# Ledger of designs, part 253: VH-VL binders against q9h9l3

Target 1, 176 residues: q9h9l3
Amino acid sequence: PRKMVAIDCEMVGTGPKGHVSSLARCSIVNYNGDVLYDEYILPPCHIVDYRTRWSGIRKQHMVNATPFKIARGQILKILTGKIVVGHAIHNDFKALQYFHPKSLTRDTSHIPPLNRKADCPENATMSLKHLTKKLLNRDIQVGKSGHSSVEDAQATMELYKLVEVEWEEHLARNPP
Below, E stands for the ipSAE of ESMFold2; O stands for the ipSAE of OpenDDE; V2 stands for 0.75 times the mean of E and O plus 0.25 times the DockQ between their complexes.

## First folded at step 13 (VH-VL)

Design zb26 (framework fv_nivolumab)
Fold by ESMFold2-Fast, scan of step 13:
Structure zb26 (fold): chain C 176 residues (1-176), chain A 124 residues (1-124), chain B 107 residues (1-107)
Amino acid sequence: as target 1 above (176 residues)
Amino acid sequence: QVQLVESGGGVVQPGRSLRLDCKASGFTFSDYEMHWVRQAPGKGLEWVAVIRYDGSNKYYADSVKGRFTISRDNSKNTLFLQMNSLRAEDTAVYYCAKENYYQSSAFLRYFDYWGQGTLVTVSS
Amino acid sequence: EIVLTQSPATLSLSPGERATLSCRASQSVDDYLAWYQQKPGQAPRLLIYDASNRATGIPARFSGSGSGTDFTLTISSLEPEDFAVYYCQQYDNWPLTFGQGTKVEIK
């Protein structure tokens, strides 16, 4: 079978008023939740807002961070040709300035059977935190010092595994 | 500069239909979830509907479910609200509202930009 | 549905005074709470997001605090342009909900 990975990215605010989201950390895990990649990434633009409450990024993390161009190359080598799982994953791809084929993309924020298992409306885009609590009875993104992209990527893979057989069968019969 | 401009409001009789438009500019419209929020005269704010960045998911407040349809045309940077079977209690100023950026697997569904609103009056 | 209750309904103060506005949630919303200012005939304006972060361009006299179920918006010294209605909004869970508003009016 085709290899599968899960990704989660942290962004910081750059550009006017800090309203542009620039990649500042990326974590990639394999099917079993083992970390394949986890690096702080230095944006090419001045950081206006670290967004630390959510990102966990601080100035100290930028000192040894991998420059964006180098990190992007490393990340894309891992993602290319694989099934990539994420939560609202288009935002991660946007931050990476990358296009991944829809046929190889799995978005746990947009899988109706997953919402159904969680007793959530199929049409509502649910947060990773709420789906993880409802389906895995686990609290993630705890505290006020920022999220762990490793934790988020691991939770995302576990959520996908709950519907994997059903959803892959659906996609095989109804290609995107 | 980010701008949201609503149009389509007016006076309409109960049971009729009306369509609201919201033209967006100054940001990449196709990257953001968009919302409609309404406010009855002299009352508070009430969330109405949301649509996913690509138009695939649509979710509604219970008060409008089955009567209102949210849609978007990303090629025209335009958000729509089709309002059917209008009732007197739907009388309100309708605001187009932009969701904030997505961050760290968290949806930050507060509204950094609002349109000026368009008044819908349902009266007999 | 998460209900947000704002108090007081009306706050009558003079310029230069401190205003303290309360917003209580029927269940925890963590830090997923925003505050808006609305003047007559205008759209709401974002003041505070993520419970305590001041939006760009918002004067330092505005501050937000609290977490979980109890939140406060403070205006340290009222200016004439601050007399308006203030709304809190939670975005922890669907449907998105707003408080009923607190009107800050000139004494």
Scores: ipSAE 0.810, ipTM 0.917, lowest interface PAE 1.0, mean pLDDT 93

Design zb27 (framework fv_nivolumab)
Fold by ESMFold2-Fast, scan of step 13:
Structure zb27 (fold): chain C 176 residues (1-176), chain A 124 residues (1-124), chain B 107 residues (1-107)
Amino acid sequence: as target 1 above (176 residues)
Amino acid sequence: QVQLVESGGGVVQPGRSLRLDCKASGFTFSDYEMHWVRQAPGKGLEWVAVIRYDGSNKYYADSVKGRFTISRDNSKNTLFLQMNSLRAEDTAVYYCAKEEYYQSSAFLRYFDYWGQGTLVTVSS
Amino acid sequence: EIVLTQSPATLSLSPGERATLSCRASQSVDDYLAWYQQKPGQAPRLLIYDASNRATGIPARFSGSGSGTDFTLTISSLEPEDFAVYYCQQYDNWPLTFGQGTKVEIK
């Protein structure tokens, strides 16, 4: 099997009225939850909205943050050739301006057996917070100072491990 | 300028079908989850259905489950609601609504833009 | 299903007065709560999201507060255009639910 990592990104608002999501932090953890990468990232465009309530990003984090172009290269070097686990991971890949092969992508917001284990409708897109509480009995994304992308990536990996055997068998029979 | 324009409403008898369309413009339609919300005459708002950005996941309010089907065509920037087996209780103005954005593994399902609404009247 | 209860059902006030609208959730929704304004014949308009953040273009007289189960929308000094129906909405869990609305009408 290929090596597996989990990723979670934080975005800030750029562009008109801050409606464009630009990468501002990325965390990557290995199978055991150890941090492989965790950096604040400076968008190439003016930040209109830090979205601090959710992102945890403040103006001070942008001081000495890694420029987007450099951070992207570092991140892609870690992701290339690996199975990448995320929650609504298409948003992370879009912020990275990166296309990861579907065959190597695992999205914990889109795994019906995971929802079933959580006693949630299989066709509903559930938040990471709710799945983590129901299945791991752990509260994440607590408080009003923003989320920890490290915490989110770690929770995402643990959630995937609950269905890994079943889901990998499903994917082998039903290639994406 | 974000714009959502609904069409397809009208008067229909109980048990019949109707399809609503919502044409989107001014944003990257394929990046957002889209919703239908309805409002019965003189009543409050009721969430009806959601569809994932790529059309893969669809979820419905219990009141319409099994009768309504949400779909989308990203190449045409159009959202659809197929309403089958219509009941008098389905009489409402139907709004398509755009979800604001996804942030940090949290889905922020509040609606920054709404269509003008299209009236569906189920009457015998 | 999370039930949102808005009170009062109707609030009769004059321009220049302060309006205070309540929204109570049957269980905690953290800060996943939005407020909308709806005028007759129009679609709802987003006012407040994440319990306390004003949406773009919304006047400073509108403010939201609260967390968990108790939320308040305040209009510090009513303008003529503020007489409308106001709805709260939670997005913490499925299904998405709205309150029944509070009508702010001219006395």
Scores: ipSAE 0.770, ipTM 0.904, lowest interface PAE 1.3, mean pLDDT 92

Design zb28 (framework fv_nivolumab)
Fold by ESMFold2-Fast, scan of step 13:
Structure zb28 (fold): chain C 176 residues (1-176), chain A 124 residues (1-124), chain B 107 residues (1-107)
Amino acid sequence: as target 1 above (176 residues)
Amino acid sequence: QVQLVESGGGVVQPGRSLRLDCKASGFTFSDYEMHWVRQAPGKGLEWVAVIRYDGSNKYYADSVKGRFTISRDNSKNTLFLQMNSLRAEDTAVYYCAKEGFYQSSAFLRYFDYWGQGTLVTVSS
Amino acid sequence: EIVLTQSPATLSLSPGERATLSCRASQSVDDYLAWYQQKPGQAPRLLIYDASNRATGIPARFSGSGSGTDFTLTISSLEPEDFAVYYCQQYDNWPLTFGQGTKVEIK
């Protein structure tokens, strides 16, 4: 079994004018894409903007959502000591108020070989949607009802697996 | 209050260099990708360059690639654009622009805040 | 690159009239589309993002609609301060591109 998981978080807008991104859902999958965690999370601050077009989060999801402090504890127990894969994953860690070691972090938005395989400029930060379409021939994040963090985490793991051998060798020779 | 303040513009001859600075305040600068956008006198807007929140990735419009270098100093909340080998066609007001949010594995690269702009005139 | 075509180039109207501005993309940009207002000598100001969301502080008379390739900015009743140039921008793919602008001028 791999000591590797993929994560994707949904945020809602809190604070003045809804400009603060607060965690409102988190999905974690294992190496094979099986769901290890998927919960709606209640921010400690008043939600000003659900950002539903992207997040898929609606008021109804907050009624029985797990409070942030409890959800954070559960999530960190899963992530600690594992290789964690994500797309622009620094945003997820920021929302979790968590520091994960760079040596155990894999960011599919910042892996030059992955962009090369997709025939994209290697120094451009590409969206998960575009990389998944080019490399897996699969459309994700379709429709207007918001994105699925489970689908995004699964796609992120599959993308990483395409470059895993090459990228792990690179990191072994060039530690972060 | 979010503010972006550009400086460094001026009149230069073709082939010369200029460095533009953009001082940011009122938000966590190190959390956002930052962009430069320019506008030639009386013309429309043209995207120039982007830099990742940590400075590691830099991407440029084809028209400036190889001549311009974007950089940032997160400890000083400052964005830079080093412009080398300037051409008459680079004459424009240069705006520092803040990206929107990263949301649900999507990059929302609209510009919620802009600086006042700094004019660069390249003429012989 | 994705080309954005704005129409009309110039719209001449009086205060109180409805303004309808179009932006058409050469390929689908989903909802990754923003609208900006620019007055002479000023930086652009964000009006609408994600095709239909009003930015903070933007009056309710401004609304955005559309998806994919066809987008509209509507000003339900023009105020004197609304006479300006309006730009659309896509952020679906690199490079980021803007429309050529629509000038809304007083009749």
Scores: ipSAE 0.801, ipTM 0.917, lowest interface PAE 1.0, mean pLDDT 93

Design zb29 (framework fv_nivolumab)
Fold by ESMFold2-Fast, scan of step 13:
Structure zb29 (fold): chain C 176 residues (1-176), chain A 124 residues (1-124), chain B 107 residues (1-107)
Amino acid sequence: as target 1 above (176 residues)
Amino acid sequence: QVQLVESGGGVVQPGRSLRLDCKASGFTFSDYEMHWVRQAPGKGLEWVAVIRYDGSNKYYADSVKGRFTISRDNSKNTLFLQMNSLRAEDTAVYYCAKEGWYQSSAFLRYFDYWGQGTLVTVSS
Amino acid sequence: EIVLTQSPATLSLSPGERATLSCRASQSVDDYLAWYQQKPGQAPRLLIYDASNRATGIPARFSGSGSGTDFTLTISSLEPEDFAVYYCQQYDNWPLTFGQGTKVEIK
C-alpha cells in the first residue's frame, strides 16, 4: 500500500574531461503515468559536455533552469517514503546525491521475471528501450535529439506494473 | 587519473583453473559496470563477461558460460575472473575494461579505459 | 548476435594520405558504436564513441560518421603513429561484439 512513483533523470558532463555525470533534468510520474515533476536543473559546476544525443539538454535549457540545491530539495520531498521505480536507478540516485532505502527501490534493469517475460537472458542488464519494445511493443528514445525523461519514466512505470504482483511477493519473502 | 592493472596470468595445463585480478584506481569503482575482454594471439577482440556495479548481475559470452565466473570487491576496488576447465582456445591476453560515463535509462557500454592486459596461455 | 564486418581487412597507405575505414552491422545499432586503435603489444585505445564523438585527447584528424548499420572512421591525413589496427564495437545489444579489425599499414 505504499505510494509509488517512477523517476528518470538526464545528466550532463561536468568536471575533468566532462566525465562527471551531473543532474540536468528530472522527471517523476505517478502510478498512472501523470507527471508530478519535470524540471531542467542547473548543475553547480561548469558544463563541459551537454551529451545532447542522450540527454536532450542544450545550452538554452539552462537559462531558466532550477538550481541543483533547490531542485534536489523538491525532488527528495516527492521521493521520501515512497516506492521509487527507475531503470538503472542507482545512476539517478548518484546524480541526486541521495540514498533511497533498498526496501523502497525498484530497478527495472534488475528484475529477473521482467527479463524472462521479455525472452531475454535473466542475468543480462537490458536497456529500457529494448524491454519497452519487447514487452509494450512501443518505440521510445527515437531519433537523435536526446531522450525524453518523461517518456522514460512513464515506460519504466508501465514495465514495473507488468511484474508488480510477482515482484512485491518475492521482496516480501526475500527482503533486501 | 584512471588506472586498471591486471594480474594473475600465466601458463596452465588444459583442465586447470586460474584467477585474474584487476585493480582499479582514479575513479569511483563502485559506480561502474566492469567487463573482461580477451584477445587470442594474432586475433581480434572478444567480449567475455560483465558485472553490475554492485556485483548482483553477471553475464557471460556463450564461449565461457559455465566455466568462468566474474566477481568484484568494491571495498578493494578489485575485479576478478575465475577461469575453470581451461581449454587451448582460452589462450589470450585478458583485459579488464571500464564503461564510459553513466546516463539514466541508457547504457553506454564502450570502454574508455583498459588495463595493460595479462596473458593466459593454456598448453600441455 | 550482432555481427560487425570491417572493410577492407588491410589498408596500405603512405603518410599524409586519407584513410577511410568501414564498419557494417548485421542490424541497426543506432549510434551505439565505438572505434578503437590498437598497436602491437598494447591495449586498445578509445578513439570514437557514440558513432561520432572523439574521445578526450584524440587528434582532430580522426572522425567518425554513420548511423544504423553503416559506419566510417576517417583519418584525414595519416601520421606515422596512426599505422595500427582499428576495431569497431557495438553496444546496442548483448552480447557486445567487435569487428574483425582493419590493419592500416605503410605502403
Scores: ipSAE 0.794, ipTM 0.916, lowest interface PAE 1.3, mean pLDDT 93

Design zb3 (framework fv_nivolumab; at its last look DockQ between E and O 0.81; V2 from the best seeds 0.77)
Fold by OpenDDE, second read of step 14:
Structure zb3 (fold): chain C 176 residues (1-176), chain A 124 residues (1-124), chain B 107 residues (1-107)
Amino acid sequence: as target 1 above (176 residues)
Amino acid sequence: QVQLVESGGGVVQPGRSLRLDCKASGFTFSDYEMHWVRQAPGKGLEWVAVIRYDGSNKYYADSVKGRFTISRDNSKNTLFLQMNSLRAEDTAVYYCAKEGYYQSSAFLRYFDYWGQGTLVTVSS
Amino acid sequence: EIVLTQSPATLSLSPGERATLSCRASQSVDDYLAWYQQKPGQAPRLLIYDASNRATGIPARFSGSGSGTDFTLTISSLEPEDFAVYYCQQYDYWPLTFGQGTKVEIK
């Protein structure tokens, strides 16, 4: 059986007008929610917008942040060969400039059985916050000081575990 | 610079079909969720439909569900809205709209860019 | 669905005056609230997102505040080009919904 990890990334804005999303923090947890990786990451380009409301990233976090290339190597080493669970995970992979095999990827923002369980429309992409509240009765991403990528990764893993058996069977019958 | 250009609007009779196109440029089209929003003459704004970045998921307002189909061709940077069984109340300017940036597992579905809109008039 | 109620329906003011527009949600939408400006014959333009963040290129005289159910758009000193219809929009719940709009007109 393949090992499973959950990932969540925080991005800051770089490039013109800060419209480029650059990786600034990455958290990875195992199946039990134990933290395997959690680092602030220094983008290769100047940060124009810290997006602190969402990212939780502040200038002080970048002082001793791990350079992107180094962090990317560390992260990829952890992800290789794993089933990787995330929420809207394509954004995380994009920020990492890495694409995990689709067959080994699980996106909790796109699992109809999960939405059904939450009494949400199957075709509506739900936020991690709402799903976590509905299914785990837990509040995440509270306040305006920014998110915790560790908390988000843990929540993502817990959500997936609720539908893991059903979804893995589905994927086995319908491989991507 | 980001540009969205709608086309395909016109005058049609009730029960007929019409397809709208939206040509996108100035950004990585395939990275973003795209939306249709409409505005009846002299009225407010109404969200119509959304399509995921890769087209794998679609969601509609109840008012158009079962009649409208949103789709996209990322190779052509084009968004589509197939409108079937048109009704008089579908008369509106139809806008294609780009979502804001995604951040921290939160979908920020405000619309930072809009097309100029294309008018659809359904009348007998 | 979340109902957004804007007030007043019409705001008649003169250039240089302060404009205060209200948007009330039927239930909390946190700060997932945006404001748009629309002029006749034009598409809406994003002014504010996340309740209080000014969009790129938007003049400093525009500001947004609020959280939960009560939101405010403020124009500190109206310019001639600011007379338009303003809409709020929530993006915390499906379906996405807009307020009915506030028209800011010349007194």
Scores: ipSAE 0.765, ipTM 0.921, lowest interface PAE 0.8, mean pLDDT 95
Fold by ESMFold2-Fast, scan of step 13:
Structure zb3 (fold): chain C 176 residues (1-176), chain A 124 residues (1-124), chain B 107 residues (1-107)
Amino acid sequence: as target 1 above (176 residues)
Amino acid sequence: QVQLVESGGGVVQPGRSLRLDCKASGFTFSDYEMHWVRQAPGKGLEWVAVIRYDGSNKYYADSVKGRFTISRDNSKNTLFLQMNSLRAEDTAVYYCAKEGYYQSSAFLRYFDYWGQGTLVTVSS
Amino acid sequence: EIVLTQSPATLSLSPGERATLSCRASQSVDDYLAWYQQKPGQAPRLLIYDASNRATGIPARFSGSGSGTDFTLTISSLEPEDFAVYYCQQYDYWPLTFGQGTKVEIK
C-alpha cells in the first residue's frame, strides 16, 4: 500500500564552538536501494566544524550546495505519505526541522527483533555499522574520510527488509 | 550554561533502595541520550546505564542489570536512577553525564558535561 | 567487553616537562575514544574526543593521537594545574568502558 524509502543525513557543526548539528547532506533511496535524492545542503548559519571524520563533508562540497530551505522542500515532498526508514532517524528529522508521523516511521536502531537476529542485546542502541556487519556481512563506514549517506541509507533499507514482515505485523497489533 | 545537578545520595544498608535524581539545564534535554557513570572511592570510572532521548530504550552494565532502573521526565528536564537491592560494591560517587553532539549514523557516546556527583555509601 | 589498559599507572614529572600517556584497547575501537581529566573531589572533564579532537576550552598543549588499538594523550609542557588523573574511554561498542587511569603527579 504505502511506498517505503530510507533516509540518511550528514551534519556539520554550526553555532557557538560548532556545537549545533546542521544538515549538510541528505540521501534518500527507494525500497530497491535506488537513489531518489542525494544533495549537499548549505546550512543557513556559518559552518564552524565540518566534522569530516564522520560527515565526509569538506569545504568544496558547500560551494554549489543546495540552500537548506530549498533542499528541505524537495526532501519533504519525497517523504510525505511514505513509510520512512532510518537509523536513529530522530536525528535526521531534527536536522530537517521536520515531523514525520510515528505510524509511518521505522527506526532500525529501535527494533528489538533486529538486535536479536544480530545476537546483540535487544535494548541496546546498536550502530548501523555493527548491525550491517553482523546481519549483512558487509563493512560500511570504512576509512577516515567520512561516511557515505547513500551507503548508509542503502544499508538501512536492507536491514529493515530482514525484519519487515514480522515488524509490520507487530506494529499492526501494537500501534505506535 | 549547561548544568547537571545530582541529588539523592546517602548512606543505606545492603538490600535497601535509593533513588538518584539529575536536574538538567542549559540545553534541550529531550534531544540527548543520558548516562549514569559511577566511581568507587579511590577507583576508576564505570559506566552504569543509558536512556534514549525519549525514554524508550534503556540499557545497563551487567553489574547493575535487574537491580537498577534508569528513567527520565523530559517535561521536568530530570534523569533518574532507581537503585534496588543495593550491595557494598555499589558504593560510589554517581555522576549523570550528557552525550556530545549527534551525527545521524555515528553514535558519539563521549561525555561533554558531567554533574558534580552524589555519593552513595552502602554499608552495614 | 573491550578492555582499555592505560600506562604508566603513575607518571612523576616536573612543570614544563612533556607528558605522554598511553591507552591500549583489547580490540579495535576505530576513532571512538575520548580522554578525561579528573582532579581530587571533582567530576571528570572532557579533554579529547574522537581520538584527536580537542574539546571546547581545552588548552592547545593537550593533544590526542592514535587509532584502532593504540592511543596517546600528550601534554606538551606541563602546567601546575595539569597534575591530575587521566582516563581514556571507548564508545565503539557496548558496554562503554574506561581505562584504569594514569596519575600525573609532581616529582
Scores: ipSAE 0.815, ipTM 0.926, lowest interface PAE 1.2, mean pLDDT 93
Fold by ESMFold2, look of step 15:
Structure zb3 (fold): chain C 176 residues (1-176), chain A 124 residues (1-124), chain B 107 residues (1-107)
Amino acid sequence: as target 1 above (176 residues)
Amino acid sequence: QVQLVESGGGVVQPGRSLRLDCKASGFTFSDYEMHWVRQAPGKGLEWVAVIRYDGSNKYYADSVKGRFTISRDNSKNTLFLQMNSLRAEDTAVYYCAKEGYYQSSAFLRYFDYWGQGTLVTVSS
Amino acid sequence: EIVLTQSPATLSLSPGERATLSCRASQSVDDYLAWYQQKPGQAPRLLIYDASNRATGIPARFSGSGSGTDFTLTISSLEPEDFAVYYCQQYDYWPLTFGQGTKVEIK
């Protein structure tokens, strides 16, 4: 069976007015939630806004962070050939400057059966925080110090497991 | 610099249709979820609809569901709102709006840029 | 859906005075709250996002505070251009909702 991992990234603001989202942390977990990768990453551009409220990234994390090109190589080595699960995962791939095959991509923000299980409209894009609370009875992203990409990747994998059999069968019948 | 320019507003009779356009520039349009927000004369703001960055998913306020269709053409940097079966209560200035920067699992759906709006009047 | 109740409905003040505007959510919206300014005939302008962060180009006299259900926009010393309607907006839950507005007018 094809191996499955979950990924979550944190971004900082670069570019004019700090509006460009650049990768500054990436965490990858395996099917059982074990951490395969968790690194702070130094963007190739000047950081204008650490976005710490959401990212959890502070200036000190960047001092010895892995340069983006090196981190990207490490991350892509882990992702190659695997089913990759994420939440609004297109944003993570944009920050990685990477395209993963659609047939091997699972986005928990866009799975109608998962929304139905949470008693949410199928086409409402639900936050990871709310899905995790409704379906796993867990609070994540607690406090004002920023999100943990490890916690978020683990939650994302657990959410996918709730609909994995149904959704994998759906995708087999309806290839992207 | 970010610009959003709405067009297509006008006066129409109840039961008729109208299409609004919003042309975007100064940012990568296909990176962002886009919204329509409306404001009836002398009233507050009401969120109307959102469309996913690639057009594959849409969500609507209950007041317009089944009558309005949001769409986008990323090759032309254009957002659309098709308004069918128009009612008097749809009379409003319609704004297109851009979400702030994207971040991991936190959806930051405040609107950092707005168009100047286009007036739709539904009257006999 | 989340109801945002703004108070007062109207705030009559003179230039140089401090304005304090309130927004109360019907349930916690964490820090997912924004404030907008709207002048007659104009589109809304983002002032504050994520409850307390000033948007680019917004003067330091504007500040936002609060979390959860109770939020405040403060204008430390009103300028003539600050007389407008102010809206709060939550973005933690669907549908996205706005408060009904607070009009800040010249006394």
Scores: ipSAE 0.807, ipTM 0.921, lowest interface PAE 1.3, mean pLDDT 93
ESMFold2 (binder alone), look of step 15: mean pLDDT 93; pTM 0.947
OpenDDE, look of step 15: ipSAE 0.714; ipTM 0.910

Design zb30 (framework fv_nivolumab)
Fold by ESMFold2-Fast, scan of step 13:
Structure zb30 (fold): chain C 176 residues (1-176), chain A 124 residues (1-124), chain B 107 residues (1-107)
Amino acid sequence: as target 1 above (176 residues)
Amino acid sequence: QVQLVESGGGVVQPGRSLRLDCKASGFTFSDYEMHWVRQAPGKGLEWVAVIRYDGSNKYYADSVKGRFTISRDNSKNTLFLQMNSLRAEDTAVYYCAKEGHYQSSAFLRYFDYWGQGTLVTVSS
Amino acid sequence: EIVLTQSPATLSLSPGERATLSCRASQSVDDYLAWYQQKPGQAPRLLIYDASNRATGIPARFSGSGSGTDFTLTISSLEPEDFAVYYCQQYDNWPLTFGQGTKVEIK
């Protein structure tokens, strides 16, 4: 089977009033949760809003950050040809300005069996922290100093592994 | 800049159907989850339904489940609410509402923009 | 479902006075809490999101504080245009819920 990785990105606000979401950190982990990539990324546009409460990004992290163009190239080399797992992963792909094939994409915010195991409504889009608490008995995204994209990517992979067999079988019968 | 415009409201008899439309402009409609929120005359706000950015997931308040259907057409930047088996208690101003931005694996389901609202009156 | 209780139901004040509005959640909502202003015949307007962040274009006299179960919206010095109904909303869990509202009216 194809290799599988999990991704989570942090965004900062750029553009008018900081309403544009630009990539500022990316973490990628392998099937076992080992870190393959974790870098702060410098957006090509001026940062208006660090969104630190959620992103954990501060001005200091931008000093030695990898420029967007270079970081994007490194990330795409890791993702290409692999099954990529994420939570609301379309947002990560938008920030990367990247198209990943639907057949190789797994979104843990849109897997009904995962919600069912968590005793949540199958049609509701549940947050990563709630699914992780319900299914793994683990608290993530604690505190007010921002989230760890490494922690989020690791939790996302572990959640997917809970439904991997049944979801891959479903996708084989119902190709996206 | 960002604008949401509802239409389709009116007076309708109990048991009948009505469809509401919400036309969006000024943002990339296909990037956001969209919601319907209603407000009965003189009362507070009540969340009604949500639809995922691509239309695949739909979730409803218990009070409307089985009677209302939310849908969207991203090519037309339009959100819909099909209301069937209408009851007197469905009388309300219905607002189309845009979700905040997704951030760092956190869904921020506050409503940064609202439409002007469209009144639905279910006459007994 | 998470119930939000706003107090007081009505707050009668004069321009220039400070307004302090309370919102209490039946269980923790962390910082997933927003405040809206609504004037008669108008749609709600976002004031505060993520418990304490002021929305774009909202005057500095509006501030939000609190976390978990206890939240406060403060208007440091009321202007004539601030007399309205204010709602809190939680988005920590489904279904999304609103408080019943606090009406800020002229004394």
Scores: ipSAE 0.807, ipTM 0.920, lowest interface PAE 1.2, mean pLDDT 93

